# VH-VL binders against StAR-related lipid transfer protein 7, mitochondrial (STARD7), part 24

Target 1, 216 residues: StAR-related lipid transfer protein 7, mitochondrial (STARD7), of Homo sapiens (Human) (q9nqz5r112to327)
Amino acid sequence: FQSSGVQHHPPEPKAQTEGNEDSEGKEQRWEMVMDKKHFKLWRRPITGTHLYQYRVFGTYTDVTPRQFFNVQLDTEYRKKWDALVIKLEVIERDVVSGSEVLHWVTHFPYPMYSRDYVYVRRYSVDQENNMMVLVSRAVEHPSVPESPEFVRVRSYESQMVIRPHKSFDENGFDYLLTYSDNPQTVFPRYCVSWMVSSGMPDFLEKLHMATLKAKN
Key: E = the ipSAE of ESMFold2; O = the ipSAE of OpenDDE; V2 = 0.75 times the mean of E and O plus 0.25 times the DockQ between their complexes.

## First folded at step 21 (VH-VL; framework fv_pozelimab)

Design x1 (from u1 with heavy chain Y102S F103S, light chain Y32S Y92S; at its last look DockQ between E and O 0.53; V2 from the best seeds 0.66)
Fold by ESMFold2, look of step 23:
Formats: C-alpha cells, structure tokens, sequence
Structure x1 (fold): chain C 216 residues (1-216), chain A 120 residues (1-120), chain B 107 residues (1-107)
C-alpha cells in the first residue's frame, strides 16, 4: 500500500501575550485544553462571561471531505445519529443567496432545560482555493418565537473550514472549527465543563462515525 | 479476537538499536492505531508512540526522537526501532491496539510482552 | 506532560472488601481517563474508559468515577482474581501518561 507519508502540522491559534513585561491587566489568550490523536481543542474566555469560545483543529484520513461536508448539511440524517437532537428543521431557504434558517433544539443533561437555537447558515465549496466552508450565526425569526419549554441561545456562531489532503473525493482532510455561544447568565459551570468533557469530544466522535457510515 | 504478538531479540548491546515487530492476527491492521508501550522491570508503564495504518506517527517526547514506528500492511505487522539504547531501556515491551473511539484513547488489546535487556 | 499521581501506592485487603483507589491529574483532564489491571507476568487489561464506561466483559463490581483532576476506581466486593496492580491513564493531552500504580495485596 502506497502512502506519501505526508506530515501535517496543525495550525495553532496565536497567543495574545504581547507586552508581558509591562502589562498590568489580564489578556485573553487561546489555551490548549485537549491534544488528542484526531483533534486539538483550544478555548478562550468570552469577556464579561464565564463562557468560552472554542477552536478545534482536526484530521481524518479514512473519510472524504465531501462526505464530511454533506453529513453536516443533512438535517434528517443528523436526527438519526445524534440522540441529543429534539428538533432540527429548515425554517426558510433563500433561493437567491442559498442561505438557510434553521431551528435546532437539543438536550442538555437533566435537570437542565433543553436549549434551542435559531440560526442562519451558509456553505460553499471553493474549488480554486481547494476548501469547503460552513458558517452559522444566531438570528431572530418571526416564525420561531421563544418557547417557555426551551432556553433560547441568543448568541451563537460557528465556522468550519475543511481542507482536503488531496481532493474532495479522496480520503484525508484537515478541518478548523471555531464555535461560541452565550446562552444565558444562569448557565451553570458544570454545563461548561460538560461541553468540553462530553459535548464536543462526543459530538466529534459521533460525526466521524456517521461520516464513515455514509461513505459506505 | 484480535491477537498481537511481539517478536525480536531479547538482548541488545548498549548504543545499538533495539528492533521489535508486532504481528497482528485475527483481524486487519486497517482503520486502527497501533501502539508500543514499555514497562521497566518492577516499574510502571510508559507510552512510546503510535502509528496509524496509513503511516502517521506520534511519539513520546521523553524518548528524544530515538523511536521510529513503522507499519507493513501487506504482512499485517508494525515495528519499533529504538536507537542508542542504554541500560535504562531494559523493559518489557508491549504492542497494543487502540480502541475504535476517535475521541478517546484506550488500549483494548495487548500483546503478551517481550523482555528486552540492554547489557554489554 | 500531565502527571498522574495514584494513591495509595499499595493496600492490603480481604476477599469481600470494598476497595477504592485514587488517581489525581496535574491539570484538568475532564473525563479522559482509563483504568487498567495488571497481574504479575501479564499484560495490562482495560477495565474503564472515559472515566466511568465499563469495558465489555469486565465485572460490574468495578466502577469508575470522577472528572476534572480527581478520579476513583472502586471494587465493590473484592474477589480472589482482583489482587493485582492497577494503573490509570490520561488521554486528554499528548503525551499520554500512566499513574505509577496501586498494588492491591492479600491481607
């Protein structure tokens, strides 16, 4: 079996420690939280909250970037492999821009209320720069008012860039995910710890497994 | 069901290269991470490094780049070379397979281990 | 590298006893911890992964708990085959590191 043996060096977030000898205040910087075989996870505090922005750099060599991209867009498939999803539906699609508004309702550990997100997403395949991009941002939408049954997440953003090692249809790629939300001031600290300990790593594992199954 | 077996010389002279092979049976080497771990006599365990079946490797920095792991998928084998050995490298060497999880690392199958003694 | 400290280094116990072993990490490793059992002359055997997930074929008398920096392995009713040395392993951050071990001896 022929392998080029290419060695990839993941990009790391820039540290924000300028002026260390003269600085008196604390500067927010990316802190590496996990360094695992398939991904690295960093976090950075969001000013004025106990919450974090997260960044993931990951690599898979056993699935194609197109499969990984498509699995994330397929809302019906997501409901089959992600047991935390209560509801995930496209509310509106703009045929001119290709943007979609989604309503996503997801479990949180009991006894916490489930959370819901209303967000716009855009996605593109950039053939010239050999990458795929997925971006999402929280929005308000008249068709989906807040419900007392769920806690609405008002500040949410996500960006993923996928870079093939070879082509979109051959195994192997890197991805960079940046993610943050700011759901409420009453968000308990054990939920922040849960997101890092189970939420993110478990989601990435389930996504990888779902992508493998879709490849076959 | 997967079985791993270490093989190689049990005695290596100081400054030379320790060379071990792990033969995998009862399963394919594909889609798994394959690992070397060692245990000095009467001491604890030390992770050496892994190889993915496609060739990607990662090593414990404590071995100061003396370790090289390789894979031969046609023979269903992977190997360890450890250069410039000293008496401190005397240990039982285990090969192991990582579990199927992509987000957590654990070793669900181990070889029986082979003692390598570094002595002149 | 993350240091893993086990306690006690050894303990003596009788069949039927409840045994608890502690593992502490030098930094937050969340739930990225596994437990292994090793009998003399044998390879280690996986018991617990993800801090509390029981490996297939492992008796339910073994239980893992904890998150963050403090973890425990409990054997609810010690059996003759459980006299061994136990190791924790962290898999949160490269390089992966084991604790120094806890030997469980016959009293």
Amino acid sequence: as target 1 above (216 residues)
Amino acid sequence: QVQLQESGPGLVKPSETLSLTCTVSGGSISRHYWTWIRQPPGKGLEWIGYIYYSGETRYNPSLKSRATISVDTSKNQFSLKLSSVTAADTAVYYCAREGRSSSWDYFDSWGQGTLVTVSS
Amino acid sequence: AIQMTQSPSSLSASVGDRVTITCRASQDIYNSLAWYQQKPGKAPKLLIYKASSLQSGVPSRFAGRGSGTDFTLTISSLQPEDFATYYCLQDSNYPWTFGQGTKVEIK
Scores: ipSAE 0.647, ipTM 0.842, lowest interface PAE 1.5, mean pLDDT 84
Fold by OpenDDE, look of step 21:
Structure x1 (fold): chain C 216 residues (1-216), chain A 120 residues (1-120), chain B 107 residues (1-107)
Amino acid sequence: as target 1 above (216 residues)
Amino acid sequence: QVQLQESGPGLVKPSETLSLTCTVSGGSISRHYWTWIRQPPGKGLEWIGYIYYSGETRYNPSLKSRATISVDTSKNQFSLKLSSVTAADTAVYYCAREGRSSSWDYFDSWGQGTLVTVSS
Amino acid sequence: AIQMTQSPSSLSASVGDRVTITCRASQDIYNSLAWYQQKPGKAPKLLIYKASSLQSGVPSRFAGRGSGTDFTLTISSLQPEDFATYYCLQDSNYPWTFGQGTKVEIK
């Protein structure tokens, strides 16, 4: 059996040159920072800041969209496979909308202090358009006041779109993750690099492995 | 422990096709990426390309037009073909297994290498 | 393609010496770097991956450091078996590229 040379390439961004128009009408362009087997990582500067927005275009063929989706919703399971998690709890659930407010405390690279996030997450399964969506956004919640022990991250946004190659229950899908946050610090250059060098790639690696483990 | 062994002719004429096979033992070829690397005598290393057990391939652009990597899961082997060879293709050819990582690529297991000389 | 430049190309050292090899990338590769050791007539052997992760079975006298464009391999106390050629490899972008190598010779 000689397998035909099917090249499975991660999806390419639709608009490599698309950027956000800042208040001055200048477009910030996306820059590819990593080209890996299972994903491409892009970044663009956020106008007026030293921060970046990140996009990951990725593909997996050995797990189902549903498995990958469900692992991300399981906060208790995440505590087991993500060693950076100090705390991860659902604070509130809205039964009508299905949205949840979460308190997330995570380690940051030394010598940075740990950060905590309070965010609302929503998810949807769109069967008509054959996609799953996960969205998180920073919020304030009266039950989760700031603590002197952690640095509160007040700006956080994450969006993931999962598109099956076939179906939600068959192996293979593409995903797009868009991520930005303000860790409330002036990141040294080496820290800015951390997100790309370790943060994002390690997270994706662990997430994939966790999904594979959960499948068995 | 996985073992890799390169096999093929040690001599190839110019303009002909170099053909090598890597035999994997002590483990399955499945669920791994497999790579070819070459080293001209007294020079550095050059990545040629990889293949996944499912047939997914990627090549060095410098060799893409001439290189073909294939896999035979039934024989637990993968192969390299390099067409239109010249003296510049004289090298020790290594097959290697990539480590298990979706984010980091490295070679954790290597064959001993086989010298291929291109000469008239 | 990303260019990887190693320095020095060669060095002479004695047993017990501290040896440092540098690898510089033409662009930021973050931590997508591996180090290999190659002895004459042998295949390369993996030492370090992800810039600083020590491969299982590799002696602790080997250490990888760095980020961005500049990386180092350090041998804290050179042993007789460490005389070899060392290569860095970047896997940040395709094609993957090696440094030209650093030969560590006995003084």
Scores: ipSAE 0.758, ipTM 0.870, lowest interface PAE 0.7, mean pLDDT 91
ESMFold2, look of step 21: ipSAE 0.635; ipTM 0.836
ESMFold2 (binder alone), look of step 21: mean pLDDT 89; pTM 0.909
ESMFold2 (binder alone), look of step 23: mean pLDDT 89; pTM 0.901
OpenDDE, look of step 23: ipSAE 0.744; ipTM 0.866

## First folded at step 23 (VH-VL; framework fv_pozelimab)

Design x2 (from x1 with heavy chain Y33S W104A D105S, light chain Y30S; at its last look DockQ between E and O 0.34; V2 from the best seeds 0.50)
Fold by ESMFold2, look of step 23:
Order: structure tokens, then C-alpha cells, then sequence
Structure x2 (fold): chain C 216 residues (1-216), chain A 120 residues (1-120), chain B 107 residues (1-107)
């Protein structure tokens, strides 16, 4: 159910008053990188590093928030639609909290070596606030020591909030994704930013297509 | 193979509404964005706006909300209305389909174009 | 809005020549650029999308390169059917904007 002619206005990231402070006390603010049909992408510097935090605001009107939520949690399905995945395994699950520890190994653009991540994720459906939340953060786990085959990413955070336009089971929602990592690269930061800005649209496109396919 | 065809009056009076329809054949209108683009005689191309299959629209701010794009999936058609036209709106109007990428907007199929003249 | 500036505005070339057309964006657009060919009285035809991806049915003598702000379309060996006007389009940031065009003429 979607109304013809609907034009959604995404929220802007918080103003410069919430920017990172650097050692000079100057504000660091969100810079818009893309404003595309289904999403906007921003970045801002991480204080004390040469890295960026990224934020995506997106909207889809042809899939449900529950489908979008579930596709991101389904690791076996992820391996089928995301050709960059080398390994993606649940290492441990806490049945009480529902938190999961995952090992994720992924291709990076040539000439970068493949990277691996060990991260904990949590997810919830918040009926009271009418939203779904997925959060992930890099951790260390004794069962997954570093391997010389891959470059271990040790600083990684991801947070997504999904808000339905109507209900969790009807088409239409907005999402806000905030993401940062340190892929341990020697490339200049403009090359890393370019690689993220090219890779993020591809990822979001594949995720949307995977969600559409899972819907039917 | 998808084919697009513009139709509508070739002559419109100043201050009136320009109205065009694009008929899509050889493929479904679903799961694509559908776009209007215009080209004044002897000049370059200007993006007017799009409609996604499910109804979302965006328009070039230069048209000051004079443009309205709509879709009729049962007829496999989408349309453009441009209100309060002037001589500056004289152009060849093209309808186009965006490619399959949902993260990129490139026009992989175009109608042949229709000249709309706004007479003074 | 992002301005797209093409260079040159026109050029004359012979069959067999290597032709290069430049498109410059007023800000970083990553790889969000497409190239179109338009012959007189005809609709534009997509050649290249995402800066370097060749559209199906387009001859391999057409190649797109670039990222960020500077992009090129190269025709490695110009053919008689390649005399046309070429346009770039950015789709990184709303609104989508075309370059002003580059006319390739026979000499």
C-alpha cells in the first residue's frame, strides 16, 4: 500500500553543534556525500584519527520493515546474495540476552587483502517506540584469534534504526544507519573514503534486491 | 525489449498546462523509476523529475513545483503535467527508464521524443 | 546543484582517430556518472554508466574512466557512426544534472 506522488523528506543529521571537537576546539560536522533516489549518505571525521564515521538515511516503499530487518539477520542468506562474503558464522549466542558473536571475513578492493571482523550484535523490535534496532560492535573472542590470512579489523561499529511508515508488516519505512570502522589500510584517506562511498551504494542496492526477493 | 513512446499535444498556449503521456511496451512499468527529460531546440538536456513505481516523486527545483509526474500501472503508462508554461518551456520532451540499479540513476531506454511548442 | 562542465565544446576528427572527451564535476561525485550519445533528431543513447561500465550493445571502442571530479570518455578508433554530441550526467546528488555537451564532427 503506497500512495501515488509521495515524496519523503529525510531528516538531516544533527547540526554542527553535535560535531566532533578536535584538538583545536573547532566543530566537525556532517558532510553530505550523496543524495540519491533511495538514500542520502553523510560522513564526518572521527576526532583524533584520519577516519570517517558514515551515516545513511534511506527509505523504501516496496518492501516491509520486517523483511528488511530479517534479511540483515539471516547469515546463510547473506552468504548467497553478498558475493564479497568469504565466511560469516555465528560463533556464540547468549540465549538469555539474545546477543550473538559473529566472525565475518570479506573481500576488500584490490590491492587490499581480505579483512575479518569479530563482532557482537544485538537486535530488537521496540513496539512502544515503533522501531526496529540492529547494533554491532567489534570484540575479541578467544575462539577466533587473528590469522595471517586476513587483516583483523578491531574498531568497528554499526547501528541501524528502522521506522515503519505504517506497521512492521506493511510496505514502507525509513532507516538510519551509522557506521564506522578502521580497515587498517595504508591508502590515503581520500582513497578509503572513495572506496566506502562506492561500496556503500553497491551494498545498499544488493540489500534492497535481496529484501525484494525474500518478500516473494 | 522495452519501448517508450511519448504522446500529447504538440502546441500549448502560454499560461496553460503541458500534458504528456509515456506508454511503455515490451516490459512492465514495475520496479523501475520513470523519468522525464527535456531539451530546448539547439540546447542541452535538463532532467525534469522521476516517479518510482510505488509512487515516490522528485522534481528538478528549477521547475518551481510546476511539474507533476504520475503513474498508471494498469495502463503501463506514466505522465507529465507542467503548469503555467511560457515560451521557455518549448522543448523536445523525452520519457526514459532508469536502469535496474536501485542505487544509480542512468537512463537505459528513451522514447523518441516529442516537440512541444508554447506559442506566444 | 552540481555543475558538470564538458571539454571541449566541439572537436573535429577523422575516422580512425582516438578521441577523448572530458567531464568535470563541481564537487566529488565518486563514480556516479553516465555518458550519452545523441545524433541529430534522435534521443540520447546510454553508453557508459557508473563511470566505466559499458552498456549492453555498445561497442568496446567506447571507454569511460575517472572518479571524483574528473572523468573521460574515450573512443579508441573513431567510426563514421560516432559523429554525434556526447553528454555526461551525474547522479550522485539530487538534482541530476547534465553537462552542456561535446559535439564531435567529421573533418
Amino acid sequence: as target 1 above (216 residues)
Amino acid sequence: QVQLQESGPGLVKPSETLSLTCTVSGGSISRHSWTWIRQPPGKGLEWIGYIYYSGETRYNPSLKSRATISVDTSKNQFSLKLSSVTAADTAVYYCAREGRSSSASYFDSWGQGTLVTVSS
Amino acid sequence: AIQMTQSPSSLSASVGDRVTITCRASQDISNSLAWYQQKPGKAPKLLIYKASSLQSGVPSRFAGRGSGTDFTLTISSLQPEDFATYYCLQDSNYPWTFGQGTKVEIK
Scores: ipSAE 0.666, ipTM 0.865, lowest interface PAE 1.6, mean pLDDT 86
Fold by OpenDDE, look of step 23:
Parts: structure tokens; sequence; C-alpha cells
Structure x2 (fold): chain C 216 residues (1-216), chain A 120 residues (1-120), chain B 107 residues (1-107)
């Protein structure tokens, strides 16, 4: 009577399907910060941070998309119209992709130290979809080490989409600017928010004026 | 230098429509926003609304249902109509030009103002 | 609507005095603030825009400061022609709203 020892295979541990509770990440709602004549400024908090992402929806009718686009690419011209620029240099250019690495040093409001940015920028003109795109993103570059003179901003993103009303060479377009950065400040959160909220409209104003000036 | 001048009746009966015109001289109405502001006697200032030279308008919500601003580029004028007026609409009405800044709205030029009294 | 609160409502000062008027916004308006001067029977006159930008032709004794919710207009040395009512205006969000005004009177 060979007692067939029924090897009770221990029940395979039920793989606790950790229900990936898709934390339906409550898509943080955009909040309108400013409602101006030619643009609206929105912000939303960045999850896990004390920072905000900003969006500017705006329209110009007195300059062409191409003019507006070109002024933004002209770093030498920017040094002339943007008084906050301490340094703005192209460090590297990729001929194949057209991408550029830039070192940007800018004044900050007193008593804050100046900030420097190292970022890659890329632009494209999509004739089929009738849009222009400018994208910038912070990067590290061995040729641009951190300096004790400036506070390095390590997190920076900017995206601008320009949509002509008619064509690239006729007056009138809409634009969407999406922006976020960490200025690495010890100032209260509200100060950072203010700085960015005030900075973007002012920058856009200056850019618009610079574009108008360049047209003449 | 741009000059603005308000014109219209100084007296309006209750429930009627207040109608004012601002005439712009010394400059084109083009490329600017034009605003109406009122001030009740002895009180502060209230923004009514504006019109851009393109025809785009915005109004104070408190007056949106009653206020209409229009522009006549051929005459270099813009106008305000306020319907169903009451005694509360008695005020000095100013027309003003907004500055050229795209990031700020300020009034760099004003009319002299015109008193409109709502009375039976 | 954004509420703008000016302080004081009125003040008495002498020629040569330093005068400071405050305007507080019910929410953050960044630098979207203008200051106006109004004399009796006259239209308001622009003094300052974007919180601190002096309008062309305005005397340098006028200065605007502030950002966010708290703003100040300062007259460094009050002149006889400066006795008037002053108003702040926010243009951050519609509707644009004025402060209630500050009357500067001669002492």
Amino acid sequence: as target 1 above (216 residues)
Amino acid sequence: QVQLQESGPGLVKPSETLSLTCTVSGGSISRHSWTWIRQPPGKGLEWIGYIYYSGETRYNPSLKSRATISVDTSKNQFSLKLSSVTAADTAVYYCAREGRSSSASYFDSWGQGTLVTVSS
Amino acid sequence: AIQMTQSPSSLSASVGDRVTITCRASQDISNSLAWYQQKPGKAPKLLIYKASSLQSGVPSRFAGRGSGTDFTLTISSLQPEDFATYYCLQDSNYPWTFGQGTKVEIK
C-alpha cells in the first residue's frame, strides 16, 4: 500500500495584484492669474513641488509670426532690448538637428542674486500645419560649470507655439507659451509666484516692442 | 496731441437710454483701446468698459446687460449706450484712451467729462 | 471682482511734507496697478503705471512702489498743486477696479 504522499503544493502566494489604483491624479486645474487685453496668464501647481507651471495665451495683430519668431531666435538682438540679460551665448550648435545649447545669465530683483541657465533650444516651422514652435529645456553642459557668482537654475522649460491667423508673413497670430522653472530661491512661495507672474507679461511686452522696432 | 471730447444729453429720464459720444482729435482711433469711465457725484471712479479699434469689447459685469460701446472709425468716434437708466446712473462720464502697453491697461488721455443726470 | 482698498481715505499735509498713500488688492495683481490724480472738476490724470513706471511729464517727486497685494504712492515733497484726490486702479483681471480714493488736503 504505497501511500502516495500527496505533496500539498503550498498555495502559490496570490500575487497581490497591487491594484495600481490609478491615482486618478486629480489633474490640477489651471487657475487664471491675469486677464489682459491681448493675453491670459494661467498657472497650475506642479505635483510634489511648491512650483507652478504657467501658460500664456495671447494674440498679436500688428506683427507677423515670422518677425516675432525671428526676434526670439536672435540672441544678439535680445542683448540689446532685454536689460535683464547679463550674458547670453550659444555654447554649442548641432548642425544636424539645429539644436543649440545656450548659457543665459539674468538679473533678478534685488536682493536676489543673478541666475544663470544652461538650456538647449530647438525651433521648427511647420508649414503644413501652419505653426511655429520654440522649445527650451534646461541641461547640464561640461563647458558651463556652476559659478559661485550666480545661482544655477537647473529646472527650466519653455514652449511656445505660434499660430498665424493667415500666413507667416502677414500680421496676426495667436501664441501659447508654456513655462516652468525653479529659480532656486529661498524666498517665500508667493515671491516666486509673483516674480514669474510679473516676469512673463513684462518679457512678452518687451519682446513685442522689440519685434515692432525690428520691423521698422 | 490726442484730444478727447464727450458729447450727449446732460439730462436723461428714468428707464430711457443714455447715449454719449466721444470724439477723438489729433490722432487716429486705430491701434488703441477706448474706455468709458464714470464717477457719481462725490464718489469714486467706476470702469464701464472698453472697445478695441477692431470692435472687440469688454464690459463691467455690473453694467454688461445695459451697456453697449461702439466705434465709428470713419468719424473717429466711439460711443456709449446705457439702457434702462436710474438715478444711480447719474455721474460724470469720461471717455479715455488706453496706453499702448500690451501688458498693462492705463489711461493716458482723458476727456473733460460730461455730467449726465437721470431725473424725471 | 478684485477689491482695491486705499488708506487713508483722507489726510492733511503741508507743503514740503512727505506723503504716502497705500493701496491693497484683495488678491495678487502682480504689478498691474496704476495711480491717478484728480483735481476737483477735472478728469483724472495718470501718474504711475505698472506699479512703478512714471508717466511722461509727471514730476519725479511722485513714486510708485509695490507688487502683489500692497502698493504705495509716495510724494516726496508735497507741492501746492498736489492737493487732490488720488486713485489706484488694478488691471490684472476684469473688471478693472479703482480704489475708493485718498483725498490729500492742505493742513
Scores: ipSAE 0.430, ipTM 0.791, lowest interface PAE 1.8, mean pLDDT 90
ESMFold2 (binder alone), look of step 23: mean pLDDT 90; pTM 0.920

Design y2 (from u1 with light chain Y32S Y92S; at its last look DockQ between E and O 0.40; V2 from the best seeds 0.00; counts 0 for: pae E 2.02 > 2, unsure alone 74.2 < 75)
Fold by ESMFold2, look of step 23:
Structure y2 (fold): chain C 216 residues (1-216), chain A 120 residues (1-120), chain B 107 residues (1-107)
Amino acid sequence: as target 1 above (216 residues)
Amino acid sequence: QVQLQESGPGLVKPSETLSLTCTVSGGSISRHYWTWIRQPPGKGLEWIGYIYYSGETRYNPSLKSRATISVDTSKNQFSLKLSSVTAADTAVYYCAREGRSYFWDYFDSWGQGTLVTVSS
Amino acid sequence: AIQMTQSPSSLSASVGDRVTITCRASQDIYNSLAWYQQKPGKAPKLLIYKASSLQSGVPSRFAGRGSGTDFTLTISSLQPEDFATYYCLQDSNYPWTFGQGTKVEIK
């Protein structure tokens, strides 16, 4: 009865090897939580809460960076493979910048009410630095006011950088995902443990499977 | 069904190098992680290390200075060398395949095991 | 390295009994735990991975529970073929480490 509670949306590009540094300039440091074959996970406390910001360094060797990038951008496909999605729609697209505003409604673990997010995403291919970047951040949008059906999440950031081992069209790449949100209610400690133990790994596993299936 | 079979000498003298080969049949060695695990007689299991078919390795720190794992994809085999052995290295040695998950590491197929005795 | 402690080290039980064995990690390993069964002279066989996920072909009488540092393997109705030694394995952090084993014997 456990499902992924972590979204896959663009992180801002960062040149990092391990989570030893704190970009805030405070005394806090990234704590390594998991050290697996293709999956390293760090966390850092969010000041004034019992919640964490998460950072993942991972590797895939059987899919291309371009396919992995494109699957994350395909909202209609996401709704097919991510059973937690109740709604995921593009609300607005800026033709000049390519930025998009999305409305995302998702199940949360019992006993939490479903949450909704309004966020802007931007994505790009950085040819000079040989990487793909996906970045998302919570915003307000007049066309999507709060609804009594859902709890609006107002603090959400996601940054993913994808770096190919060879090229964007050959199998093999590393990725770095930095993710945080504040679901604006008391988030039970079992849900924090669940996010690390099942939510994030399960989401990334489902994303991998969806990417393999999309290769045809 | 994927099958793994260990082969190599059952008796090795102290200070010499233990060499074992695992032959994979019923499937390809490509796109998988391959591992060595040992069990001293009457004792528990100890993970030695793995190799990815492309050459990436990781070893138990307790054995890192002495253990070398290699792969030969053309023969569908991978191997273990353990140098400077002592009687403490007497064990049943298993080769195993890891499952395909990028996030949970488990061994879904094992060889039969081969006893290697270190004695003069 | 993460230390895995199993308890009990051995137990005696009758066919039909409910058997529970535990595995405790020296630090939080979340759900990164597998259970293996080993019969004398044979290689270990995977039963459970991801703390509670049943491997294909494993009878439903086997169940894994737990997260964090405390895990259990339960056999709901012990069968003659279940007399064996059981090992847990953590896969949260390299190096992978096994518990010392729990031998389940016939009474």
Scores: ipSAE 0.541, ipTM 0.781, lowest interface PAE 2.0, mean pLDDT 84
Fold by OpenDDE, look of step 23:
Structure y2 (fold): chain C 216 residues (1-216), chain A 120 residues (1-120), chain B 107 residues (1-107)
Amino acid sequence: as target 1 above (216 residues)
Amino acid sequence: QVQLQESGPGLVKPSETLSLTCTVSGGSISRHYWTWIRQPPGKGLEWIGYIYYSGETRYNPSLKSRATISVDTSKNQFSLKLSSVTAADTAVYYCAREGRSYFWDYFDSWGQGTLVTVSS
Amino acid sequence: AIQMTQSPSSLSASVGDRVTITCRASQDIYNSLAWYQQKPGKAPKLLIYKASSLQSGVPSRFAGRGSGTDFTLTISSLQPEDFATYYCLQDSNYPWTFGQGTKVEIK
């Protein structure tokens, strides 16, 4: 009886303790907004704003950490599977740190203008701790001035931690994605719902599918 | 094409255990989630719970204490047991297959349903 | 549990009519919504998943829209075979919950 691979439950957030203290010294609590079989979506308000920070705790069992990691680094491949991408280019690479500056332009729902992001990304593979990390943060870059064609998103942060169940090259891992951005608009409630509702799960779904496709 | 068929007694006495089996044909029970849903006569639908082919289960809290879902991969079947039934448990019971998605859950295939009446 | 409220509970329409059914969730369900059609004596049939994705084999006259808490099912031109009860289902959080149903009847 081949032990059918026990689908690993997504990791539960252990430490609520890393919450940002609001101005009153109260830690903003994470709220679970989606409870799914393979992931949980959490949000917390960003102090002083109408925006939220999001966290996804999830798991995959049908792709390897390395595959999933590599797909995220492949900007050319992303242009193929992410229809929202208008432009995605590496504009600068730092050989010493391995950091890259990227210019990303993406469609937004009509009638909203497209948004562009300039951000630095770093990635690391930690063999000792058996994890992969991807970090992106908005930056300014002199070679990418603001354009009247797009709305510049100036506040963007993304962090993903991948923890293999076994190894980087065997199927199965848990991931934690932390995400926040400011699309620079007062979104009507319905727009916010679109970004939040369609944004993260939809992106992750596409990413997963892209990974599966790349594997074959 | 996958087909689902509910089977079991159409009549159960109060305080007894309702037992139903869903037989899957035209496809493997493996790598799918399987769900039980019920519908009282003239009323809406109620989700009971699901089982993964590996045995992982989740139940509606309203029924958790009484409901047990099991799977037999060798027979390509999964079953529902509902203990301590009352007249309120009279319903058409459906078994269903969940679509394959990490993110979205829906029932793409249904059995025809079986009426279970709880009566003395 | 997340409450799903459908409106109207019932409606009468004629063949060729545009029909709109609404489903409101008690909280944001992040497009985790499906629509089902049920005819008398039959099991529900999947129409829409992920709020707006049309199930394979379902006629294009069916359309799902919405986000957040408010969702709609639209039948652009009602056909004779469309007289049925329609249900929305949320799968955002457990327990999964259905709307109370909307019966579409012949006028």
Scores: ipSAE 0.839, ipTM 0.914, lowest interface PAE 0.6, mean pLDDT 91
ESMFold2 (binder alone), look of step 23: mean pLDDT 88; pTM 0.889

